# Ledger of designs, part 17: miniprotein binders against Probable plastid-lipid-associated protein 11, chloroplastic (PAP11)

Target 1, 187 residues: Probable plastid-lipid-associated protein 11, chloroplastic (PAP11), of Arabidopsis thaliana (Mouse-ear cress) (o81304)
Amino acid sequence: CSIFANPAQRAKRKLLELISEEDRGLRTQKDPKKRDEIVNAIESMTVIGRSSITTDDSLSATWRLLWTTEKEQLFIIEKAGLFGTTAGDVLQVIDVNKRILNNVITFPPDGVFFVRSDIDIASPQRVNFRFNSAVLRGKNWELPLPPFGKGWFENVYMDGEIRVAKDIRGDYLIVDRAPYNWTESFV
Key: E = the ipSAE of ESMFold2; O = the ipSAE of OpenDDE; V2 = 0.75 times the mean of E and O plus 0.25 times the DockQ between their complexes.

## First folded at step 14 (miniprotein)

Design k6 (from j1 with F51W; at its last look DockQ between E and O 0.97; V2 from the best seeds 0.84)
Fold by OpenDDE base, look of step 14:
Structure k6 (fold): chain B 187 residues (1-187), chain A 95 residues (1-95)
Amino acid sequence: as target 1 above (187 residues)
Amino acid sequence: SPETYLEQAKELLREAKELARQAVEEDRAGNYQEALLKYFQAIFELFMALWELEEALEQETDPSRREQLERLIKELEDKIREYMERAYQLEEKLS
């Protein structure tokens, strides 16, 4: 947007505009051209954030999914209707000091699926993670599920509002800082 | 390969059906909490199977095989809905 004074602000605005109507990435799966545009915008943000530290205490937050190419998350969002609900917020809850990452998918009104992970800061921008446990929780029940996977992601850009990340599989993640703090007791 | 995904999906479906059978038995015994958990375990397996089938479908180019996959996907989705309904009924009993 031309009303912004510096390239970083313009690049950020462009990215946010591109993903604003993509339904967290579901629509992008069917639109290679749009995907390329978004990826290009992400690459621009990567350049802007190249020398920044994106793994410090400012990473500790409840992050809310705005857009992703990660198939597993998109699949869950897409198929949520099978469960008689819709996918609510999809979250990454990070505590750098405690070395914890919780991935959360909410299913209003009572449903929540969350995966607990340990993290290590590998570099100024890279976070290694290992899944430890998973839980599906409903109104009055809880089902433990087997944990799966390990890997890393790099926060290529982060500010007071958003974070842009690339992971080991080459997928992209764009999140914002949620207006609330999710905890395991949060339903 | 599509064949690998299909076989994995079929195995998951078999496991899910067994879990659902166990859920029915638990329900009949009045063990509603256990029945509920069994259904959700079954649903999880079906959901994983659904994932496998969708991956198979994405890679399958033969029209006849695609049609078979689509039919099986629909069956899985219907079963998920069915088991969810049963699970919700049990939730009500536990409330």
Scores: ipSAE 0.797, ipTM 0.917, lowest interface PAE 0.6, mean pLDDT 93
Fold by ESMFold2, look of step 14:
Structure k6 (fold): chain B 187 residues (1-187), chain A 95 residues (1-95)
Amino acid sequence: as target 1 above (187 residues)
Amino acid sequence: SPETYLEQAKELLREAKELARQAVEEDRAGNYQEALLKYFQAIFELFMALWELEEALEQETDPSRREQLERLIKELEDKIREYMERAYQLEEKLS
C-alpha cells in the first residue's frame, strides 16, 4: 500500500475538505471568498479530468449531493422545515443505458420529490437532459406536478468515488456515489 | 425586477387560496384524498410564491419596501405551515 498521495489525489482531497462544512452549499451562498476557493479547486479537478470520458457506464449510479451552487435546490433544502421535515439525501439517479436521470430530494420519513428526465450523451463529458415529469410523493399518495426545464451538464471530473459537474447556467455540482440504489418504485 | 416577482407571487397566492377553499369543501364532503391533494397543490403554489418574494427582496433596496416584503414572506411561511398541518391531519385519516 502506498502512503504517498499523488498530485491528483491531493487536489481531490483539497476540494472535498473545502466543501465538507458548507452544508451542501447553504453556507457557501453567504461566503464569496469560500465560493472562490471552491471554484478554483474545481478548476484544478477540471484540468485533471480534461479529455477523459465521463459519460460511459460508470456514470450509471445513485449520486448523492455533497455541494452545489444551484439556488433552486438550495432554496428547497433551506426551507424544508416549513414542511415539518428536513431535506434528507438529494440525489441524481442516472442510468446511461436506459437514458434516464431522476433528480430526487428526500424528505424523511416518507416524503420525496423527484423529476424524471431523458438524457442524451452529447460528447465525452456532456449530457443533455430534458425533464419529462415531476412528482411529489407522500406515504400513500402522489401529486403530479408540471415538468420544467432542459439543459446540459458536463462532468469535468469523475472517478470511483465522486463526480464534479458544471451546467449550462454556470452552476456547479459535486456528488459522491451512494452506498445504495434509489428507485422510484419501493418494490 | 421586484415588481415582476411581486406580481407573480400575488397571482400564485390567489391560486393557492382558491385551492385551499376547494380543499375545505372536499374535506366537508368526506373526500379526504381529494382534500389532501388540493392542500398540497396549494402548498406548492405558496412555495413558488415564496421563491418569487425572496427574489424580490434580494433586489429591493428601499428600507420600507424591504420591510413590506419581509412581512409578506412571514405571512406566507405561516400559511404554508398552517396548510401543512392540515394536510398531515388528512394524511393520518387516510393511513
Scores: ipSAE 0.785, ipTM 0.904, lowest interface PAE 0.7, mean pLDDT 89
ESMFold2 (binder alone), look of step 14: mean pLDDT 88; pTM 0.865

## First folded at step 15 (miniprotein)

Design n2 (from k4 with F44Y; at its last look DockQ between E and O 0.95; V2 from the best seeds 0.84)
Fold by OpenDDE base, look of step 15:
Structure n2 (fold): chain B 187 residues (1-187), chain A 95 residues (1-95)
Amino acid sequence: as target 1 above (187 residues)
Amino acid sequence: SPETYLEQAKELLREAKELARQAVEEDRAGNYQEALLKYFQAIYELFWALFELEEALEQETDPSRREQLERLIKELEDKIREYMERAYQLEEKLS
């Protein structure tokens, strides 16, 4: 689009436009053509971010899911109706300094499922993670659940607004900076 | 394999039903918090079993096996909804 002077801006806007109507990736699961278009746009962003550091202090934030191919997360979003609710924001809460990553799925008004992880910065773009614990929380109760899994993801692009990542399983994640800060005590 | 997923899901269903039984006993004893937690533990197990079955179904081409998977999926979903309703009632008691 010629209205954008910077190729990087054009690429970013194209990506955001592609995912805007995909319901965080649920619709993409049924549309291989759209998936390919999105992945191609992600690859363009990867080239743009190739020499950038995406694991510094600017990674510390509450990141909100815009789009993903990760089946487990998509399944939770899709099946939230079984719980008599809908999935709210899906978050990655990262504190690089404290070396923590919390993956959070909210179920309004009071429900939340979150997984605690330790992280290690492996390279300028790669983050290793290990899950430590999981919690399902309601209004007046909390259920500890067993931890599961470890791996890594690479932030192939990051700016003041969004982050694009690819993980060990080959899944993609696009997130923006949430307008709020989630904490374990967050209500 | 689909057969492995099916067996695992059946086991999780058995475990979930046991948890639900225990939840009922806790409820009768007035231990609403414990009952609530047992229901949600059951729901959690069933939910991930459901995930595995859905994945298995996507890969299954044999009509008979698909039908078997679909029947079990429906059973798990029904149990999840049932236990959620019971859990909700308990949550109200705790309010």
Scores: ipSAE 0.779, ipTM 0.902, lowest interface PAE 0.6, mean pLDDT 92
Fold by ESMFold2, look of step 15:
Structure n2 (fold): chain B 187 residues (1-187), chain A 95 residues (1-95)
Amino acid sequence: as target 1 above (187 residues)
Amino acid sequence: SPETYLEQAKELLREAKELARQAVEEDRAGNYQEALLKYFQAIYELFWALFELEEALEQETDPSRREQLERLIKELEDKIREYMERAYQLEEKLS
């Protein structure tokens, strides 16, 4: 980038720099000062994104986790070694037109844990969700698990590369558009 | 509070113990697919029990209670590893 990058571009670069090397949030859990710096950078992105529509068709994508404060996701990532594997990509697969969101955690080589949700657009930046089902999938088997939960999140900033969100629990999520599409049924 | 997390963990542990009992029963009956799925179901419950225990530990300040929680956490991790080993053995058999 140039030395004269606009203020929005500078704020985005600062946020991405702050979350780099944070191990998707695992390191941040142990560093309250770093968490505060990242949250302040998120607030800057919120101001930049104010009044934008972040729930249009461009929200439909395979989104890949860069950083989060959500304890449950971080616990899965941290403890994947108990399963003899690692947590691969952590995804949100969204299709606004079909009103579906799937949360996906991959466990190489064959493992997948995913949660299916219905969504509805509540406002220009807010999405309501309700979990419908959860599934654990292995090499040639599938285990349905009880679904639970509902809530909302707000995409406070979104562009062609990243999305920054805050949810009903006060957790933060920063994701980018994956270089691939995760395929599963949305019908 | 730590007590709320402990209460949730105890419920999950009770469910996990019953699922593990059923997994062993299916294994003995030669129903390996059913056993495999019940082992993973038990592991799922143990994993979330472990989560609740670690949340309880995070809020606990009494050294003796902290030591007890750390011991229980280690025991649960070992149990998860044990069941994962059995589940993978069954998965390989069924391949």
Scores: ipSAE 0.836, ipTM 0.929, lowest interface PAE 0.5, mean pLDDT 90
ESMFold2 (binder alone), look of step 15: mean pLDDT 84; pTM 0.828

Design n3 (from k4 with V24K Q33Y; at its last look DockQ between E and O 0.95; V2 from the best seeds 0.00; counts 0 for: SAP 71.065 > 70)
Fold by OpenDDE base, look of step 15:
Structure n3 (fold): chain B 187 residues (1-187), chain A 95 residues (1-95)
Amino acid sequence: as target 1 above (187 residues)
Amino acid sequence: SPETYLEQAKELLREAKELARQAKEEDRAGNYYEALLKYFQAIFELFWALFELEEALEQETDPSRREQLERLIKELEDKIREYMERAYQLEEKLS
């Protein structure tokens, strides 16, 4: 990445290259060496973003999962075949002003599992969240499900394209800005 | 402990089977929507039980315990697939 003059750009490009073939993290689960490389790249991004505010209005977006170590999400993606489908986009929909976080897992063509949360900005980089409700939705039905917890994550880096986060459990999340805006009424 | 995970999963399996039984009754009564929801509730419970069992299996080194976990995992997966098929049929009835 020597063609890039900006160290931040080089670091970002390196991170994106590392995760590009990791199937959102599924392959990484079986490759400790790759995991270490990705984590090291994340740490580099953390240094770059250390003094930045990553909880302002620019956090409000539909974020799409690129890579994670979070076992529950990865499990859902991996086992989607049990449902006769595949996992589509995995999203975090954040509205800072309304203090809302929706975690969404899509199952094409009609399936959606989403969890509603309230959020609070705890620091320039930390977001506290509390799950309120969950819904499993299909073609012509909707099943309410109980919520399952609370915690926090820190956005250690964010720009116009991606966000890198660490959570309370020590898991990592890399997301980009989705080319669409998801809502509960979204198809 | 592996024993704890097994017991919890077995309990969830029992609950899921009960839900499936109720779903069948609802289906026979023509209450397709309620039947559908009960199947998906069962599937949801089994799915997370499956998650816990696979986590347990990853950490288990005793061959006998691993075999028990694997058998139960297979049973849960089979039930999930079975209930999904039934749920899909009901979904079509509602469309």
Scores: ipSAE 0.800, ipTM 0.912, lowest interface PAE 0.6, mean pLDDT 93
Fold by ESMFold2, look of step 15:
Structure n3 (fold): chain B 187 residues (1-187), chain A 95 residues (1-95)
Amino acid sequence: as target 1 above (187 residues)
Amino acid sequence: SPETYLEQAKELLREAKELARQAKEEDRAGNYYEALLKYFQAIFELFWALFELEEALEQETDPSRREQLERLIKELEDKIREYMERAYQLEEKLS
C-alpha cells in the first residue's frame, strides 16, 4: 500500500476522483466548470502518456465506460427507461490482431445494442475505425440496423487499469478494463 | 441550428410512421416476428428523432417554439412507450 503517489499517479487519482460522481458523464453535460476541470486533468494525463505506444496488444480488451462527453451515448444511457430497462455496462471490445472493435451497450437482462467496426492502427496512439454493421438484440430476436460512419480516436494515456481517449469530434472517453470478456454470442 | 435538427427529426418521424404502419399490418396478419422487428425499427427511428428534438430544444430561445418542442418531445416519448409495450407483448407470443 503506497502512502505517496508519484506525480503521474496523483494526476490519475485526481482524474478518477473528478469523474467518480458524474454518472458516466450525464451530470457533466450541464456543468461547464466540472467539464473544464476534467479536461484539464485529461491534459495532464496526455502529457504523462506522450510518446508512449497505446496501440499495442495491451489495447486488446473489453473496456468499460467510466465517463464520456459523447452526446449520443449519453442520450441512450439517460433514456433507457423508455425501453423499460436501464443501461448496464457500456463497452468497447477491441482486438488489435483481428482488427475489430465492437461498441456495446447492454440493457439487462437480455438486451444489447452493438456496433461492429473494422480498425487499423494509424500511429503509436491513433486508431482509425469504420462502422460496418449494428445489431439490436433481445431475448429471442435480433434486428440488424444500418450504421454509418468512420473516424478515429487517440489513446492519450493507457495503463493496466484505465484508458483515456480523444476522438475526431473532440469527445473524450475514459474506460477501465472490465473483469470479464464480452463476446458476440447467440443462444 | 434548431432548423437542422428539426429537418432531421421530420425525416426520422416519416420513416417511423411508415415502419409502424407496416408493423401493425404484420401484427394483424399474425406475422409476429416481422411485426416485432418492424416495431423496433420504428422505435429506433423515433428514439433518434427524439434526440434531434432535444438538441433543437437546447438551442431554441423563443418561448413559444420551446413549448411546441417540449410537447412534441412528450408525444414521441409516449409513442415510444406504446410501441415498446406492443413489442414486448409480441416477444412473449414468440417465446
Scores: ipSAE 0.852, ipTM 0.937, lowest interface PAE 0.5, mean pLDDT 91
ESMFold2 (binder alone), look of step 15: mean pLDDT 89; pTM 0.878

Design n4 (from k4 with F51W; at its last look DockQ between E and O 0.89; V2 from the best seeds 0.82)
Fold by OpenDDE base, look of step 15:
Structure n4 (fold): chain B 187 residues (1-187), chain A 95 residues (1-95)
Amino acid sequence: as target 1 above (187 residues)
Amino acid sequence: SPETYLEQAKELLREAKELARQAVEEDRAGNYQEALLKYFQAIFELFWALWELEEALEQETDPSRREQLERLIKELEDKIREYMERAYQLEEKLS
């Protein structure tokens, strides 16, 4: 990291290095010391992004999970083998203009679980959300599931590559911009 | 509390078993799509139950109770795998 002259770049690189082998957070659950290091790095990024707007049009994207502490997501990833598959990409698909957020967990080759939400921009960094519906989809079938919950998250840092967020429960989320655009009709 | 989670999980398990029973009946009737959906609904219930039991286990310190939870967790996991296999077979019939 010392080879980078820009402190922000160094902080970002440090964060990415810390999470690179943590299996999206599964390994971190068993390593409190690593968790603390990651959280400290997140706090550094929070300071860097403090005065930035992280809820503008640049938030609209298909975001791919790199690391999280959110137990529900991690549980699904961990238990995916029960379904005869593994968890693929975990996504947050955001369209600020349409005010929608879709949380997506893929189960290759055909499986997908996604939750539809409405969003509202509450501040330059905070997004409020409300879940509307959930769907489990397979190759040639679709099962609606009951929706659950509402809350908010704050994007404490965002650039052209990654977004770092903290939610109402105190969980953290680190995502990058996926190389594809997910839609409900996406195959 | 662990007791609350256990109670909820047992209820979900009962519901899942009923759904699986219905799935079998639908399959026998040739209603493969409905059978498939019933199985996946059952799997969802079991997965939810599994979550509840894991939460209970996280809070349980009594060795005997932990062992009971672990046995039930294993049962749920086995049922999930079983119903997934059945669902997969139905999915293939619909392809």
Scores: ipSAE 0.782, ipTM 0.910, lowest interface PAE 0.6, mean pLDDT 93
Fold by ESMFold2, look of step 15:
Structure n4 (fold): chain B 187 residues (1-187), chain A 95 residues (1-95)
Amino acid sequence: as target 1 above (187 residues)
Amino acid sequence: SPETYLEQAKELLREAKELARQAVEEDRAGNYQEALLKYFQAIFELFWALWELEEALEQETDPSRREQLERLIKELEDKIREYMERAYQLEEKLS
């Protein structure tokens, strides 16, 4: 029981409870009421995180997808069975000092699709990004693919465990810090 | 509109068909690495064509056109599975 949790910790717990059974957002797509509840909880986190700096060095991490509304990413996750696999961890790997962000979708046992982006810090909570390349990689091969896209996202809340963001398209992202560090190198 | 999505899907399908033709040509010639990469390029285009068709279906209200879109979607999914199967066979040969 969290009877001693401050208001921020209660809001965070509510958000995490709301998204816990949503299959990273696939179930939410079919449940507008649940989506509204989650968005309201995100608004609470936005208020709590107001005026904080969420683009400092602590943004550099391997972030693991907990929930999103982004339709293209959810489509890939949903359709992974067409590739004879599932979508494993979905990651955002950020290095603020190097100004890079990799969006990563894993396809066990050996597959990975990742998009390299350049980023820049636009404000205390906003990051601009521009896709520069994409790669599909298998067991001992890789295929460069053409990426296209640019935009921004705003980290409306961030702490030692989670990050909550919204982007230029009006989509939401909730991630936690993975217990591992993803790199491009073959393992 | 459904027409806009259909136009995008047609462009992607045209590209995928040419990539698949090239993949089969390389496959028959024994050039398995090139064939494998061409199959995955085709699959990439087919996947995004599938996206466009599903967006078109979401907006389409005419029952006949919805049925046609559903058939195209199923055919496209089957094609993706077919190319994935061959690509994995080639990956095994190259290991």
Scores: ipSAE 0.810, ipTM 0.920, lowest interface PAE 0.7, mean pLDDT 91
ESMFold2 (binder alone), look of step 15: mean pLDDT 88; pTM 0.868

Design n5 (at its last look DockQ between E and O 0.95; V2 from the best seeds 0.86)
Fold by OpenDDE base, look of step 15:
Structure n5 (fold): chain B 187 residues (1-187), chain A 97 residues (1-97)
Amino acid sequence: as target 1 above (187 residues)
Amino acid sequence: DPEIETYLEQAKELLREAKELARQAVEEDRAGNYQEALLKYFQAIFELFWALFELEEALEQETDPSLREQLERLIKELEDKIREYMERAYQLEEKLS
């Protein structure tokens, strides 16, 4: 295919193909070989994105989870059935100018768990974050929860469609640009 | 493994706390304070859920059969309580509608 003629596009396609059936990373947890393949593909993308700036205004978006190794997120997705629901979109909402990062897990139709954080651009690819607050919201109620943690992630690759990140714990995150903009008032 | 024993004790304590929250929720419900009751249940659920996470992580690494059995029993208990409290919370949510 002519659109995949260059190495960057081929590498991207390979990565997307590898994660396409991994249920956002749940299946990968049980498949070390697949994990290694995905990580290798991520490393290829890292090389491709090495000299790029991935913390500019183009980082501002509602990012939707495609694949991750983050155990906490995966656990929530896996155990959503305990809540009588399933996990919907998992989002990372970033506004570089306002220096905010919201991590969001939706539980359709009404449930939302989101964590608010402040961010600081530490380098052309690294974002520092500090959690400020967390909220569990339902149909007609809201429960504030204690926030947890601080750290950083590096966007090792980003384009008009996807972003690949590695965090302080060594976990990986692959997201795409969601077709909608999530806000705290979003239902 | 002292670390696993610590997780077990912590989870048991959280379970006790969650049960207390549930008791309080029942009292709030009886008083007609449905929103407060609801929030107490979800607080309990949240605490139990993360305790469950820690126990599952511990279980993944544990090889001692006796400790594994203890972990599994407690995991089951936490899951059962989460389901129970979710049902109650849902009922309360409907009352608030």
Scores: ipSAE 0.805, ipTM 0.914, lowest interface PAE 0.5, mean pLDDT 93
Fold by ESMFold2, look of step 15:
Structure n5 (fold): chain B 187 residues (1-187), chain A 97 residues (1-97)
Amino acid sequence: as target 1 above (187 residues)
Amino acid sequence: DPEIETYLEQAKELLREAKELARQAVEEDRAGNYQEALLKYFQAIFELFWALFELEEALEQETDPSLREQLERLIKELEDKIREYMERAYQLEEKLS
């Protein structure tokens, strides 16, 4: 670790250390004390990020899940063994200029579940979204599924590496920028 | 408990839908309509999976040992059904490749 890291970098390092062995949040679900520690660290990042604009063009990226409290995502990750696979990368793919968000869960080697959404920038840190459609894709087939929901999330901190968000349901999300770009097209 | 009742009612509806989808999948499978069967199996699996979620939410809040035991048995049954349908769905996927 650098001893010259500013207070923001130290707070970020602590947050990342706290979530590093939490299995993207599965272990945190069973540990209220750990959850409180992580939430306190998130509040520190919120203070650091106050008044920043987190909805500009730098929000456009393939974001990869590091940690969340959202029960539905965690259930999919936890139970992926029922599908004979594991949950691979879990992604948010955002393009601010095109006003789109894809939520993606990969299931190696060939599976993917993704939800297409429209987004709208509501404030310097808040994004509204509305689900359009959902798709389950396998090796040589696709199944459209009914989309559900709308809401918002607020990026309370963002830098060149990570993003920290809160949403309308009171859930938290921590993601980093993936070293690749995900697209819907078969690759 | 009204929240437990809500989870159980949602699970019941999802299970009803899953049972009908599975029946249709088996009919298509026996008729040799493998693409249709495969999609129906996955649709049934999707409904079973979310029924499982609702049952696990109910179990989280349930304190009565007898009711907890009933929920645990049903959860196990659903997991076994998901595995069964997944196995057949992958076999069909292989046939269609």
Scores: ipSAE 0.864, ipTM 0.943, lowest interface PAE 0.5, mean pLDDT 91
ESMFold2 (binder alone), look of step 15: mean pLDDT 86; pTM 0.839

Design n6 (from k4 with Q41M; at its last look DockQ between E and O 0.93; V2 from the best seeds 0.82)
Fold by ESMFold2, look of step 15:
Structure n6 (fold): chain B 187 residues (1-187), chain A 95 residues (1-95)
Amino acid sequence: as target 1 above (187 residues)
Amino acid sequence: SPETYLEQAKELLREAKELARQAVEEDRAGNYQEALLKYFMAIFELFWALFELEEALEQETDPSRREQLERLIKELEDKIREYMERAYQLEEKLS
């Protein structure tokens, strides 16, 4: 019951309720009041997570997008109909020990766009990344694309279920642990 | 500013036009794998040109210029759909 939840669990539940029905951020993009409410809830999570290390082995996972303010991702999600499909799961696949990050957007039934990155741990909560390559993949073909860029994100809160992050551009990201592992394999 | 986004969009459109020309050439020659990849490269450039135009439109306040941007956006969306349709047909041929 929410009445008996500790303060951290109440703050987390509030955040998750605020981002529900926001279409991963598409609805929020047009609603400054809702965006402010969500950002305030993120600040509550930041306070709760302030003393934690969010860059240890538990960061290694397939993370699935729940909500973001990042315009490029939202544009892809919004416009996927131009490709005759929808945007399926949007993922961050992180392996701290191997120092890799794959940003993934799926396009059912066979499409995927993913960006390979190297990462390094900059602080207890901050990860630096640098894009190496990008791939657009279809049914039986691949198209390498030359992505450019680097940046960082800071995991301001992380637990066994969700991760809340802010990046160098001032964008926010809320993800959960997917019930599956994504790999580059054609399987 | 709208001008910055428009300049970026113009460069992307120039690249997309050349890639599309190459894709059609390969397609007509029966080089379907090469055509397919060139179509997707063109689509990629058109898509990000579309993003830049949408950003320009968001910042543009002049009604006449807004209307011009909206027309160009629609043209790009139609072109993306056209190339996507052909790309999927080629994908099926190559299966």
Scores: ipSAE 0.856, ipTM 0.939, lowest interface PAE 0.5, mean pLDDT 91
Fold by OpenDDE base, look of step 15:
Structure n6 (fold): chain B 187 residues (1-187), chain A 95 residues (1-95)
Amino acid sequence: as target 1 above (187 residues)
Amino acid sequence: SPETYLEQAKELLREAKELARQAVEEDRAGNYQEALLKYFMAIFELFWALFELEEALEQETDPSRREQLERLIKELEDKIREYMERAYQLEEKLS
């Protein structure tokens, strides 16, 4: 589009447009053609972000899921109705300085599933993580659950608005900066 | 293999049913918090079993095996809904 003179901006807008109606990736699971288009757009963003550092202090934020191919998360979102609710925001809460990553799935009005992880910056773009605990929390109860494992993801692109990542399993993640800061005590 | 997933899911279902039984006993004893946690533990196990079965179903091409998987999936979903309802009732008792 002529309104976007910067190729990076055009690529970003194209990616955002592609995922805007994909229900965080649920619809993409049934549309291989759309998946390929999105992945190609992600690869374009990867090229744009190739020489950038995406693991500095700017990574510290509450990141909100826009789109993913990760089956476990998508499954939870898809099946939330079994719980008599719907999936709210899905978050990655990162604090680089404290070396923590919390993956959060909310279930309005007060349900939340979150997994605590320790992280280590492996390169300018790669983050190693290790799950160490998980919790399912309701209105007035909390259930500890076993941890799940370890791995890594690479933030192939990041700016003031979004982050694009690829993980060890080859899954993709697109997130934006949430308008709020989630904490374990967050209600 | 699909057979492995099926067996694992059946085991998780058995465990979940046992947890639900214990939850009922705790509820009768007035231990609502413990009952609630047992239900949610059961639900968690069933939910993961459900995930594995769905993955198995995606890979299964044999009609008979697919039917078996689908039947078990339905059973797990029904149990999840059932235990959720019971859990919510307990949650209200605790509020």
Scores: ipSAE 0.719, ipTM 0.884, lowest interface PAE 0.7, mean pLDDT 92
ESMFold2 (binder alone), look of step 15: mean pLDDT 88; pTM 0.866

